# VH-VL binders against Uncharacterized protein aq_532, part 35

Target 1, 203 residues: Uncharacterized protein aq_532, of Aquifex aeolicus (o66814)
Amino acid sequence: SDYLLRAESLFSQLKDANAKEETPYLYGKVKGYYEAIKLYAVEYKEDRIKTLFTLMSKNTKKAVRGAYTEREPLTELITFEPRVYFEEYCDGIMDECFYEKHYEKEKFIELVDYFSLKRRVEFLRNHEGKYCAPFDFGMAEALFNAVSLELMQEKPDEKVLIALREKLEPILVMAEEKLRYAMKKELPCYRNRLSEHIGYWKP
Below, E stands for the ipSAE of ESMFold2; O stands for the ipSAE of OpenDDE; V2 stands for 0.75 times the mean of E and O plus 0.25 times the DockQ between their complexes.

## First folded at step 21 (VH-VL; framework fv_patecibart)

Design F6 (from J2 with heavy chain F102S F106S, light chain Y32S Y92S; at its last look DockQ between E and O 0.01; V2 from the best seeds 0.00; counts 0 for: pae E 16.9 > 2, placed apart)
Fold by OpenDDE, look of step 21:
Structure F6 (fold): chain C 203 residues (1-203), chain A 121 residues (1-121), chain B 107 residues (1-107)
Amino acid sequence: as target 1 above (203 residues)
Amino acid sequence: QVTLKESGPTLVKPTQTLTLTCTFSGFSLSTRSMGVAWIRQPPGKALEWLAHIYWDDDKYYYPALTNRLTITKDTSKNQVVLTMTNMDPVDTATYYCAHTESNDYSPFDYWGQGTLVTVSS
Amino acid sequence: EIVLTQSPDFQSVTPKEKVTITCRASQSIRSSIHWYQQKPDQYPKLLIKYASQSFSGVPSRFSGSGSGTDFTLTINSLEAEDAATYYCQQYSSWPYTFGQGTKVEIK
């Protein structure tokens, strides 16, 4: 894939710029997108690759150039909003009917436990995971975005969804643990998140 | 296939405002990753990037001309408009619009034919 | 802004000879460069993207190489139709900038 080659190039540029140390959140984000693109490349899903590549490139630009008011602003979060429908179950009498709530693409939502993933990512976002677990958080968001993007497809690819979740889950766990630890111990990365002197967690 | 065409006045007086329109087909600025840029070339001179607009309305300008340039898009018409104020004879050039994708990392892969704009009294 | 300096400004070359055009950046841009060809009275056309990748439809005799600050466009065997001005362009940072161009003429 042309996009895969380009993605490799962008990631290399990011590494050359020492973005992992300077902009770990964005580095994580770009890394996450790169990993997702690699998965899609195997399946020849060009449309999704293109979308992810666009996001990858935007974040790469921010990471490499670093000429922004906020060094590592929060970046895009893509969420899938499934349509809800109700199935009617009747005992043969109209007034004895009950309704069961269903989601579109329920199979795929359950496959990745999407709502759980969403809540966990939002937890990190809402509690400033950018500061205490920048790399892991960034990467988790990117992979989550890829999951969301796949779920938005008319026909989501089960194989890709599983692969994405398998990559996302351990990273998400790490991000959560780091953030919770920082909160508990009131580490500088957590205490200083609203100050001018922001201390990012670094490995 | 992607095509672009520049349109607007070919003669502008000094201090007047230039308005150029890029009409394109084969892509839409409602599509993620799409972008359009303006590049000019004075006669016998090198190419100069002027401005860039993306699908998400993100805009970039050449710093020395930022106060003079405005780039806008009309997605419904497949048009991008460039305005340049306070024109000077030094601004005489062929003006091109060009297509890009994947944000600001992609090359200018498709170009319009260009339109020569002469600034003269 | 990043300044791109091409070399040479002009060269006259016999058909079938190898042509080398260099582009030097004022600072490291990794591989963030594209090459364009512009024939007289025509709009520029993309030749090489990302320093070394050929654009669709570009003859195999064209190639690009380099990284950091020094880049090269090579025409392995010059054809008559290759008479044109060639430009490098960087996308490492805003504003995007072009080289001053290298005019290639056929002897």
Scores: ipSAE 0.016, ipTM 0.628, lowest interface PAE 6.8, mean pLDDT 89
Fold by ESMFold2, look of step 21:
Structure F6 (fold): chain C 203 residues (1-203), chain A 121 residues (1-121), chain B 107 residues (1-107)
Amino acid sequence: as target 1 above (203 residues)
Amino acid sequence: QVTLKESGPTLVKPTQTLTLTCTFSGFSLSTRSMGVAWIRQPPGKALEWLAHIYWDDDKYYYPALTNRLTITKDTSKNQVVLTMTNMDPVDTATYYCAHTESNDYSPFDYWGQGTLVTVSS
Amino acid sequence: EIVLTQSPDFQSVTPKEKVTITCRASQSIRSSIHWYQQKPDQYPKLLIKYASQSFSGVPSRFSGSGSGTDFTLTINSLEAEDAATYYCQQYSSWPYTFGQGTKVEIK
């Protein structure tokens, strides 16, 4: 739709700034939001597309500026924090009450294995995933943010959640494999250098 | 000299919408790289960044609050307005507006005095 | 989201002595830190930007240092007017976050 055409303008800006090479984490994040937008376009969910395009646009702006200023910050990580509820069940025959703990949107959380995804993304974020697997980590982070945003909806769409999860998993695995390799080989991207600028590494 | 001042209601009922206005002087949001941020501080607790807006109308929101926050500007009046929907008692805090100088991750260099907003039935 | 943990939470210091406040980030933020001072019943004021650069009008007794995950704010000779709560703030990763604060009092 119209947002897909606007997205091509953003990629033109990224290309002009050489963002794929200069700011690969942010470039990957922009690409991940674009992939999520394409999934939503199939379902005609314009409100969700607006939110994702806003995030895509803001990360594009940071990538372009970062490429010219040689800076690449971590950007947003959006997490869904489900509420916990207790449901009371009383047996009217015996006046006995039981309490059952429930999570808000429990079936949707289980559908995408959300808590596992959250732990995996947070691990990459906290262990130099930005430096050791910038493109894949950025892309995975954006797709994870799209999952979180969908879970925040009043009525999450199961088809979209499944599609996002299926797109996210192979990218997340690739980022994890690259990080695991960097850890095993003790590549500079992984070692924290308090007195030095570590730059970017790919095996 | 840069100055900022917050104004708005001090008492809001749960579910109501809070509207706060930041009025400033010593800079203009028609000037390249100028921006205004909103930060809150619950009583006795740490600072929490909420939102900011720049001269080119670029807007940023704390991700978990994006659906509740709207930030706008009126350049001719030197004002920035924050709207926060569906207020809850946990949103009770002192709300500050602050100046920032650019899209290059600049600090919040000048702050308003703050306004305490209490959310109570 | 990056968590900043300050140490100590509180310290009471004799005038003219050195004060050291640390800020530890949950992941590397290189040198992407700012420091703020908030005196009792006042709004916060910027002290140190970009880890080590003093803001305009800040006394020379204030300095900042550090990189990676560990940062310090130093007051070389504490004055009475320096009694305040001090906050670090990271700008490496969005959203921007603040430390929990360090309260400094005069003994």
Scores: ipSAE 0.000, ipTM 0.459, lowest interface PAE 16.9, mean pLDDT 85
ESMFold2 (binder alone), look of step 21: mean pLDDT 92; pTM 0.936

## First folded at step 24 (VH-VL; framework fv_patecibart)

Design Ja (from J2 with heavy chain F102L; at its last look DockQ between E and O 0.65; V2 from the best seeds 0.00; counts 0 for: pae E 4.2 > 2)
Fold by OpenDDE, look of step 24:
Structure Ja (fold): chain C 203 residues (1-203), chain A 121 residues (1-121), chain B 107 residues (1-107)
Amino acid sequence: as target 1 above (203 residues)
Amino acid sequence: QVTLKESGPTLVKPTQTLTLTCTFSGFSLSTRSMGVAWIRQPPGKALEWLAHIYWDDDKYYYPALTNRLTITKDTSKNQVVLTMTNMDPVDTATYYCAHTELNDYFPFDYWGQGTLVTVSS
Amino acid sequence: EIVLTQSPDFQSVTPKEKVTITCRASQSIRSYIHWYQQKPDQYPKLLIKYASQSFSGVPSRFSGSGSGTDFTLTINSLEAEDAATYYCQQYYSWPYTFGQGTKVEIK
């Protein structure tokens, strides 16, 4: 895919800009999108690649500019909102009915344990993950966005969902570990939202 | 289902040491992000946090009581023990243990029923 | 330590009326606050976490809002079973602290 070559070029630009050090959150985001694109480029629909590339490009542009009014602001988080319907169950004798809640695409939601992932990412987002674990957090969000994007499709691909989760899970664990330590010990990255967190976390 | 239960003496004399045990089920302190806290409530008064212990044996105490409090865990027995030295009638309260989890905004989401401890001569 | 001040201390309310309880922090705590309900002779129960997220099994009439220093617990339509003392609690900084409580009684 032409998008894969372009994605490689964008990632190179990011390296040239020393974005890993100056804008680690955005660097993580861009890298996460790049990894997702690589997965899609092998067998999947071009529309998904195009969407992820657009997000990658936007974040790359921000990272290269390097000048922010705010301390590396949070960028987009895509969440899948499943459709909910209720199935009615009735007692044939008493004619009493109750309703059971069901989700559209429940199979895929369960496959990736989407709500668990969502809760974990939101926890990181809500508790200053961009300061205490910027790279891991950024990358996790990007991969989560890819998961959400796939679930939004009319026909989600099971193979890509599994692959995305396999990449996302270890990164989430790392981000959570760093943030947990920072919160417990009230480190500067947590307390004062300082980006200089290097050396504070020692597992 | 998470359950917690406090056990220990309900009557303590002044200057004596209080030892309370929290026995829990439905979770393990070998699991990352898990924690147990002790909270007390004097009769007719507000809640007061006392101590925390986490899966990694990290401990936190209420500063004014740090020199009097010790919190320990026995993961194999699913128990957390709180000791409080030099008890005084002012320490009369219902003592609760509660479950907390770091990955879920650290609320006290599950509580024991509490045990009333009276300090009297 | 961070001091949480609730208001009012006491409310006597008629069923179906709206109840509002406020909690003010001595300093900014972002959204790191929880709300608990305690009925007489019972242990406290979690109602709202992280300022606005309802805990599992909590009726929809309960809601939380606020950020920084000012927080609010709202009961949209009070029911008789809601007679209790409500507490806010912060987890922004050690030591964790509770508000003094707000007692809600039914007229």
Scores: ipSAE 0.794, ipTM 0.898, lowest interface PAE 0.7, mean pLDDT 91
Fold by ESMFold2, look of step 24:
Structure Ja (fold): chain C 203 residues (1-203), chain A 121 residues (1-121), chain B 107 residues (1-107)
Amino acid sequence: as target 1 above (203 residues)
Amino acid sequence: QVTLKESGPTLVKPTQTLTLTCTFSGFSLSTRSMGVAWIRQPPGKALEWLAHIYWDDDKYYYPALTNRLTITKDTSKNQVVLTMTNMDPVDTATYYCAHTELNDYFPFDYWGQGTLVTVSS
Amino acid sequence: EIVLTQSPDFQSVTPKEKVTITCRASQSIRSYIHWYQQKPDQYPKLLIKYASQSFSGVPSRFSGSGSGTDFTLTINSLEAEDAATYYCQQYYSWPYTFGQGTKVEIK
C-alpha cells in the first residue's frame, strides 16, 4: 500500500493549480486529510488510509477544478450519529423506575469530547468559517471527519482518537479566533458579501 | 448547574455611578469560549443589551453607552462587574447578567434573577 | 443599529391553537437570531437559537424559522403555561438588539 506516497503526490497537482491561494478552504481540507493519513500510517491501518485517501483525492480534484473555474464549494461534513438507548433502573424503596440515557461508544465519545467538536465545527460552517478562516476551517473539518470515521469503526482506536484530537484542537481554535475577529470587526468575509468575489479574510 | 445572581444598590441618585456585581457558578471564565453579558429591562419595556465580556477579557459595549459603561471580570471569584456612570432616571430598569458562549451561537442562555435599580432624586 | 419589529404586539389565543409571532429585521441578518420567553415577573429564558435550533429542555411545540429579514416563532399548540412575552434578538451586527416583544395571553 503506497497511499502515503500517492497522497504526497497530490500536492504537486495542488501546486500546479495554485490551489493554496485560489481554493484555500479545499487546500486546507486536503492538508487535514493528509495529516490524518500520516497518523494512520504509523498504526498500519490500511483500510482507514484508503478511505481518507479517497476523500483527500476527491477534494484535491475539486480544489484544482475550483482554481480554474473560480468556484470553491463546501464539501463533505462527516458526522458520527451514535445510537441512543435507555437503561432502566428501578428503586425498590419507592417502586419507581428511572431511565438513563446512554450512547453507543460512550467512552470514545467522551475521550475526544465529540459533541463539543461537532458543535464547534458546525458553528464555523454556519457562520462563514469558509470565508473568514478558509485554510484553518478546511483543515479542522477534515480532521473532524477523520474523528467521525474512527468513531464509526467497530472498535475505535483510542491512540488514534487522542492523536487526531491533539492535532485538531489548535487548528480549530485558530479558525474560531479568526471568525470571532471577523464578526467583531464586521469584516467583508462575514458581512456585506454582495461582493463575494473578494471576501476571504487574510491574517 | 449554571446559576447567576446580580447584586448592588437598588436606589441610586441622578449623576451617581452604579456598580453591579454578577456572581456565578456552574462555569468559569477560565474556560475558553465562556462569557457573561449584562442586559437591562425598564419596567414594562423591552430588553436592552448593554455589554459582555469573554474569558480572554475581550469586551463589547452598546455603542451609545460606551463612554458610561465599564465591564470587568475577576475569574478567581467567578464575578463580573458592570459600572455605569452618570445615572439618569431613564436608566431605571431591572438589570440582568447572563451566560453566553461563543461556540453556541452567542445566546444569552442562562440568566440571573435580575435586580431592579431605581434612579430618582 | 438593526431594528427588529415584532408582530403582533399582543395576542389573546385559545388553548391548543397555533400561535405565530413574526420578527422583521431592518436589514438582512441571515439566520443570526435568537428567541426568548419571559413570563410575568420572571427572568427571560432562551427558547430558540440560530433561527431554528431549540434550546435544551424546550418543548417541541416551539419552533423557529426564517432567514434574511423575516423570522417566525411558532407555538404549534398553545398551552396555558405559554402565556408570556416573547422577544427576538439579533446578533448579526453591533449593537445586539431585541424586538419590542409580543405578549401572548390565554383566552
Scores: ipSAE 0.359, ipTM 0.770, lowest interface PAE 4.2, mean pLDDT 89
ESMFold2 (binder alone), look of step 24: mean pLDDT 93; pTM 0.944

Design Jb (from J2 with heavy chain F102M; at its last look DockQ between E and O 0.68; V2 from the best seeds 0.00; counts 0 for: pae E 2.6 > 2)
Fold by OpenDDE, look of step 24:
Structure Jb (fold): chain C 203 residues (1-203), chain A 121 residues (1-121), chain B 107 residues (1-107)
Amino acid sequence: as target 1 above (203 residues)
Amino acid sequence: QVTLKESGPTLVKPTQTLTLTCTFSGFSLSTRSMGVAWIRQPPGKALEWLAHIYWDDDKYYYPALTNRLTITKDTSKNQVVLTMTNMDPVDTATYYCAHTEMNDYFPFDYWGQGTLVTVSS
Amino acid sequence: EIVLTQSPDFQSVTPKEKVTITCRASQSIRSYIHWYQQKPDQYPKLLIKYASQSFSGVPSRFSGSGSGTDFTLTINSLEAEDAATYYCQQYYSWPYTFGQGTKVEIK
C-alpha cells in the first residue's frame, strides 16, 4: 500500500524532530497509528488504512510543531456507540414480560471486551495520563481508536480486532500502572506541577 | 457481588485499643487497583475517612490520627483489620469498611452495614 | 486538607419538586468528586462518581455536574424515597474528605 510507505515516512519525520522526548504523548499516538496501519496492511483494508493515516498525519504535524504550540493537548478519541435493542421475554403462564438488553455486533464487542477497554482508556484520559504516562497513554488511545474504527465497520474483521487487542492490552497495563502510582503518591506529573516536574514517571 | 462486614467490640473503655475486622467477598486484594477503606461517622454527624489499604500493601491514614491508626490486610482470609489506640469518648461512632477500585475513579462503591463503637468508662 | 462545603445544610421539599445541592471545594479538584446518599439508619450508597457519572442502579432523576471548585447534585423530581442526607467526597488529594452533608426531608 502506498499509505504504508507514506506512514513510514511520517514516522521518520518524528524521529528527526526528536518528538519522542519533546512530545511523547503525540509520539505515542503516531506510533500507535503506525502499528495499526501495519496490521491493516497485512489484511488489505485500504479504507481503514486511509482513515488511520489521516489521523496519523494530523498528529505527526502537531508533534513536529511541538515546542511551537501549547502543552501537547489531548487529541481525538474515537468511541464506538453500539445500537441497543431490547428483546422481550414473556412468561407463558402469567403473561408477564421482561426485557433483555442487547447490543448490535455483540459478538465483536465481547471478543475485544470493548466496554472494558473504553473504561480503562477513559480513566487514563480523565486522570492526567498524558503527564504521567504520555507515550503509553498516547499509543493506547491510538490503538483503541483503531478498535473503535473497526467496530464501526459494517463487517468488522475478527482477526484484526484480536490483533489490535493483543497489542493494546500490554500498553494499557503499563499506562495504568504508572498512573496509579502517580496518583497514590501524588507525584508532580499527576499534580501538573511543571515547575517541579523533572520528566515523566519512571519506575 | 461485593459484600463487606465489620466485626469487633461495640464497647471500649477510654485509653484502650479498638480492633475492627472487615471481612469481604466478591473481590480480592490480590487484584490490582483494589483497596479497602475505613470510614467512621459519629452519631448525627458527617462521614470521616480514616484509612486506606491497597492490593500492594500501600497504606494511607488520616493525618490527625496517623499515630493512632494501623491498617493491615490478610489476603488469604479476605480480611482487613483496623486498630486504633488510645480511644476516647469523642471516637464514639459507627465504623464502616468500604470497597475501592482505582481504575473505577476511586469511589466507595460498596459498604458494610457498619458497627457502632461506643467509648465509655 | 481540602475542605468541601455543601449548601444548604437542610431542605424541606414537596414531592415532584426539583432539588439542588451544591458542593464547593477549597481548591480545584478537577472532577474528582463523588456523591453519596445515606438514609436514616443505613450505610451510605454511591450515587454519582467523577462529578457526573451515574452509578449502576441509580434512578435517572439523579444527576451531577461541575468541575474545578463548584459541583452540583440535582434531583429532577423528588420522590418520597429520596428523603436522605447527601454527601460529596473528593479523591483529588490525601486525605480524602467529605462535605458536611445536606439533609433532604419531604414536606
Scores: ipSAE 0.849, ipTM 0.938, lowest interface PAE 0.6, mean pLDDT 91
Fold by ESMFold2, look of step 24:
Structure Jb (fold): chain C 203 residues (1-203), chain A 121 residues (1-121), chain B 107 residues (1-107)
Amino acid sequence: as target 1 above (203 residues)
Amino acid sequence: QVTLKESGPTLVKPTQTLTLTCTFSGFSLSTRSMGVAWIRQPPGKALEWLAHIYWDDDKYYYPALTNRLTITKDTSKNQVVLTMTNMDPVDTATYYCAHTEMNDYFPFDYWGQGTLVTVSS
Amino acid sequence: EIVLTQSPDFQSVTPKEKVTITCRASQSIRSYIHWYQQKPDQYPKLLIKYASQSFSGVPSRFSGSGSGTDFTLTINSLEAEDAATYYCQQYYSWPYTFGQGTKVEIK
């Protein structure tokens, strides 16, 4: 697919800017989008690839600019907000009615454990994940965004959701472990954070 | 349904070692991100965090008490044990165990009912 | 270690009125603070986590705000069941510490 070749070409721009070292969060995010594009390419889902490529390209431009300006902003977090509804259940024998809470697309939400994923990504985002585990957090954030975008589809693809979840889990775990270690040891990425110019934690 | 319950002696003599067991249900320490903490409250006074342990055996102790505290877990029994050596009357308090969740911002979100431990001869 | 100083130590408040409890940290803790409620002879219950996030099942009249060193727990319209002692707790730096508590009574 044309988008795969174009996606691969973006890494030349990242290499020229030394983005892996200068903007590791955005570099990780670009790589996460690339991994999602590869999953969709196996399924030949061009419309979804186009959306992910747009996000990948936007973050590549920010990574290149950030590498030259020594600035690395947080970028998009895409969350699926399912509608909630209540089903009335009446017991004809007891003549009593009860309400059951349900979510839009509940089957797919449960398939990937979406609310848990959302909480974990938000935890990292709120607790210096960008500084203490920039590459893993950026990559996890992009893969999570891909999950959210798939859940927003009229008919979410179960195979793609499973594949995204499988790629996302080990990356989330690594970011979470790096952050917990940084907090326990009060590393500079956590304790002495300067929004624009702190050292990222490295193993 | 997350529940925790403290068990152990309610009367301890000075210099003795206190051993408290937290038995819990509704979660397991085989699950990532979960932990159990011990917090005490002397009668009429504020809460004091003592120690906690996570699913991967990572342990945290109140610094001034590190030589007196030991926290361990038995994942298969759903138990966490706190041992506190050289008890003194000032250690008289209600001792609580509590659940904590790393990915939910490390709160003490579910507590046991507590057990009063009196240190007296 | 980080000292959390609550004020006031005690409030007697008419039902339906607003209650404001403050917690001041001895240094910046960003937003790494939780709030607990403890009724007489009961175990503590979590109310607010991460400065402003309500715990599950907590009535909407409870809210938290603040960042840095100054934090506030607000009870919008006090109910009789809200008579309790309230504690703030920081998790920014070791050791974890609690405030001294603020006792709220119904007048």
Scores: ipSAE 0.559, ipTM 0.833, lowest interface PAE 2.6, mean pLDDT 90
ESMFold2 (binder alone), look of step 24: mean pLDDT 94; pTM 0.951

Design Jc (from J2 with heavy chain F106W; at its last look DockQ between E and O 0.62; V2 from the best seeds 0.00; counts 0 for: pae E 2.8 > 2)
Fold by OpenDDE, look of step 24:
Structure Jc (fold): chain C 203 residues (1-203), chain A 121 residues (1-121), chain B 107 residues (1-107)
Amino acid sequence: as target 1 above (203 residues)
Amino acid sequence: QVTLKESGPTLVKPTQTLTLTCTFSGFSLSTRSMGVAWIRQPPGKALEWLAHIYWDDDKYYYPALTNRLTITKDTSKNQVVLTMTNMDPVDTATYYCAHTEFNDYWPFDYWGQGTLVTVSS
Amino acid sequence: EIVLTQSPDFQSVTPKEKVTITCRASQSIRSYIHWYQQKPDQYPKLLIKYASQSFSGVPSRFSGSGSGTDFTLTINSLEAEDAATYYCQQYYSWPYTFGQGTKVEIK
């Protein structure tokens, strides 16, 4: 895929800019998108690759140039909003009917446990994850965005969803562990929103 | 379903040590991000946080009572124990244990019924 | 420690009226605040978490808002069953602390 080659080039630009050290959140975000693109490339999903590449490019530019007002601002979080429909059930004897609530694409939502993932990512976002776990948090958001994007498709790909979750879960765990520790111990990254220093956190 | 229940003496003499046990079900303190807290409430007064214990055995105490409080857990029994030394009539209160969990923004989402502890001669 | 001050201490309200309770923190706590409802002779129950998120099973008439130092719990239309004492609680910093409580009674 042309986009895959271009994605590799973008990732190389981050290395040249020392983005891992200077903008670890954005570096994580770009890395996450790159990983998602690689998964989609195997499945030949060009439309999704194009969307993720666009997001990857935007974040890469921000990482290379730096932030204008804030050194490393939060970037996009894509959430899937499932459609709800109601099915009517009647007993056929007493002519009493009730309605059951159903979600469109419920199978896929359950497959990845989407709402659980969403809650976890939002928790990290709301509790200053970019300071206490910038790389892991960034990467987690990017992969979550990919999950959301796939669920938005008319026909979500089950194989891709599973692969994305498998990559996302251990990264979420790491980000959560770092943040939990930082909150419990009231570390500077948590209280003062200072960048995390490697070595202060012990798993 | 998460449930908690406090047990221990309801009457303690001044200077004696209070030992309360929280027995819970529906969760385990072997699970990452789980915690149990003790909160007390004097009759007709506000709630007061006392202590926390987490899955990793990390502990936190109310500073003014740190020297009097000890919180421990027995994961195999699903129990958390709170000891408070040198009890005084001012410590008369309903004592609650409560569940807390990281993924839910660490609120006290489930409580025991509470146990009234009276300190009197 | 962070001090939470609720206002008012007491309200006597007619059913179906709107009730507003405020909680002010001595310093910024971002959105790290919860609200609890405690009825007479009962244990406290979680009502709102993280300033504005309703806990499971909480009626829609309850809502929370605010950030930084000023927070509000609102009961849009008071029901008789809402007679209780309400507490705010912060988890931003140790030690965790509660407000002094706001007692709501029905006229």
Scores: ipSAE 0.852, ipTM 0.935, lowest interface PAE 0.6, mean pLDDT 92
Fold by ESMFold2, look of step 24:
Structure Jc (fold): chain C 203 residues (1-203), chain A 121 residues (1-121), chain B 107 residues (1-107)
Amino acid sequence: as target 1 above (203 residues)
Amino acid sequence: QVTLKESGPTLVKPTQTLTLTCTFSGFSLSTRSMGVAWIRQPPGKALEWLAHIYWDDDKYYYPALTNRLTITKDTSKNQVVLTMTNMDPVDTATYYCAHTEFNDYWPFDYWGQGTLVTVSS
Amino acid sequence: EIVLTQSPDFQSVTPKEKVTITCRASQSIRSYIHWYQQKPDQYPKLLIKYASQSFSGVPSRFSGSGSGTDFTLTINSLEAEDAATYYCQQYYSWPYTFGQGTKVEIK
């Protein structure tokens, strides 16, 4: 609960700095962490909140500084890398054996469609998502990081994973559609942006 | 298991319209992000992208050929159709259809076997 | 339209030797390039996407690198089955374009 009040204070500071307009990617990232913290607060998972608050605070400081220094770098992407194992299966009728590939935490990976989420976030990150859909991409990235962090837990919480996934999907879709449009039309956010300088194009 | 197969005429006269059908399985154009492309290869020459279409009917054409090409889909039949008007001997090529995915870097990751179309004259 | 120029057009290489194929773009395409392999009388197959990401099932001897205008496909130790024509393809700007191809043969 104390982290929730502190998180609201950080978000209020972003509002005062006009970060939504000046550093929209970082603002979206902070917003995504804030939404994840609220989900965990409902379930009283304080240690998860602590980790997310640290990330939120770090990105808030960068957004505020970026607003007056005209800098908006990409920040952390947290990926869960599951270990792989093989399960032997022998067909008693044909007396043949084969191996099936399995992942650690396979149930939870499938629950959120994790490999698809990872691919889609990385795709946006690699193709000007920061410039063509900054708010949505930043928020999606933070919520994805929260999913990764939950999957890294010894026993991931299915209820939280579902809630994160439900929040993440529409935001991710919006970012992807903005990027597709920008690339098809070769908008300035895609083609003509200033290197590392904050400059955005709207359709 | 993604598979694609091209069908249509193998011999076309100059000025005629070519219609090629790509029939596929292992994916559906009802699935967000999925698309089908057409690429051709003149004998002994490099590959040329022609067109592609996505699940939401978003379409892309080689700019110099936009007046000659039409790409359409029939999602229920798992088919994509390419129509190319005013065929000329320079259009003689093997025509391929291929799978592509919007949010997976847009590669042509699975291809049909191709069909050679000869434009005689 | 972005022109991709591959070098060399042709290589004859002894087995187990290293093969290097370059692709130069007429303008920066960042890292928005894919590589394909086409064996004789076959359809093309994807090898590398996004400059350096190996496609599923591609042997580890294949690797890609580069950014901007200069890109490289490397076959670290050539195998007999690698005799093929290799194409780069950019997706940075419409229309999508392919390089002219590099034919690799066993010597």
Scores: ipSAE 0.512, ipTM 0.814, lowest interface PAE 2.8, mean pLDDT 89
ESMFold2 (binder alone), look of step 24: mean pLDDT 93; pTM 0.941

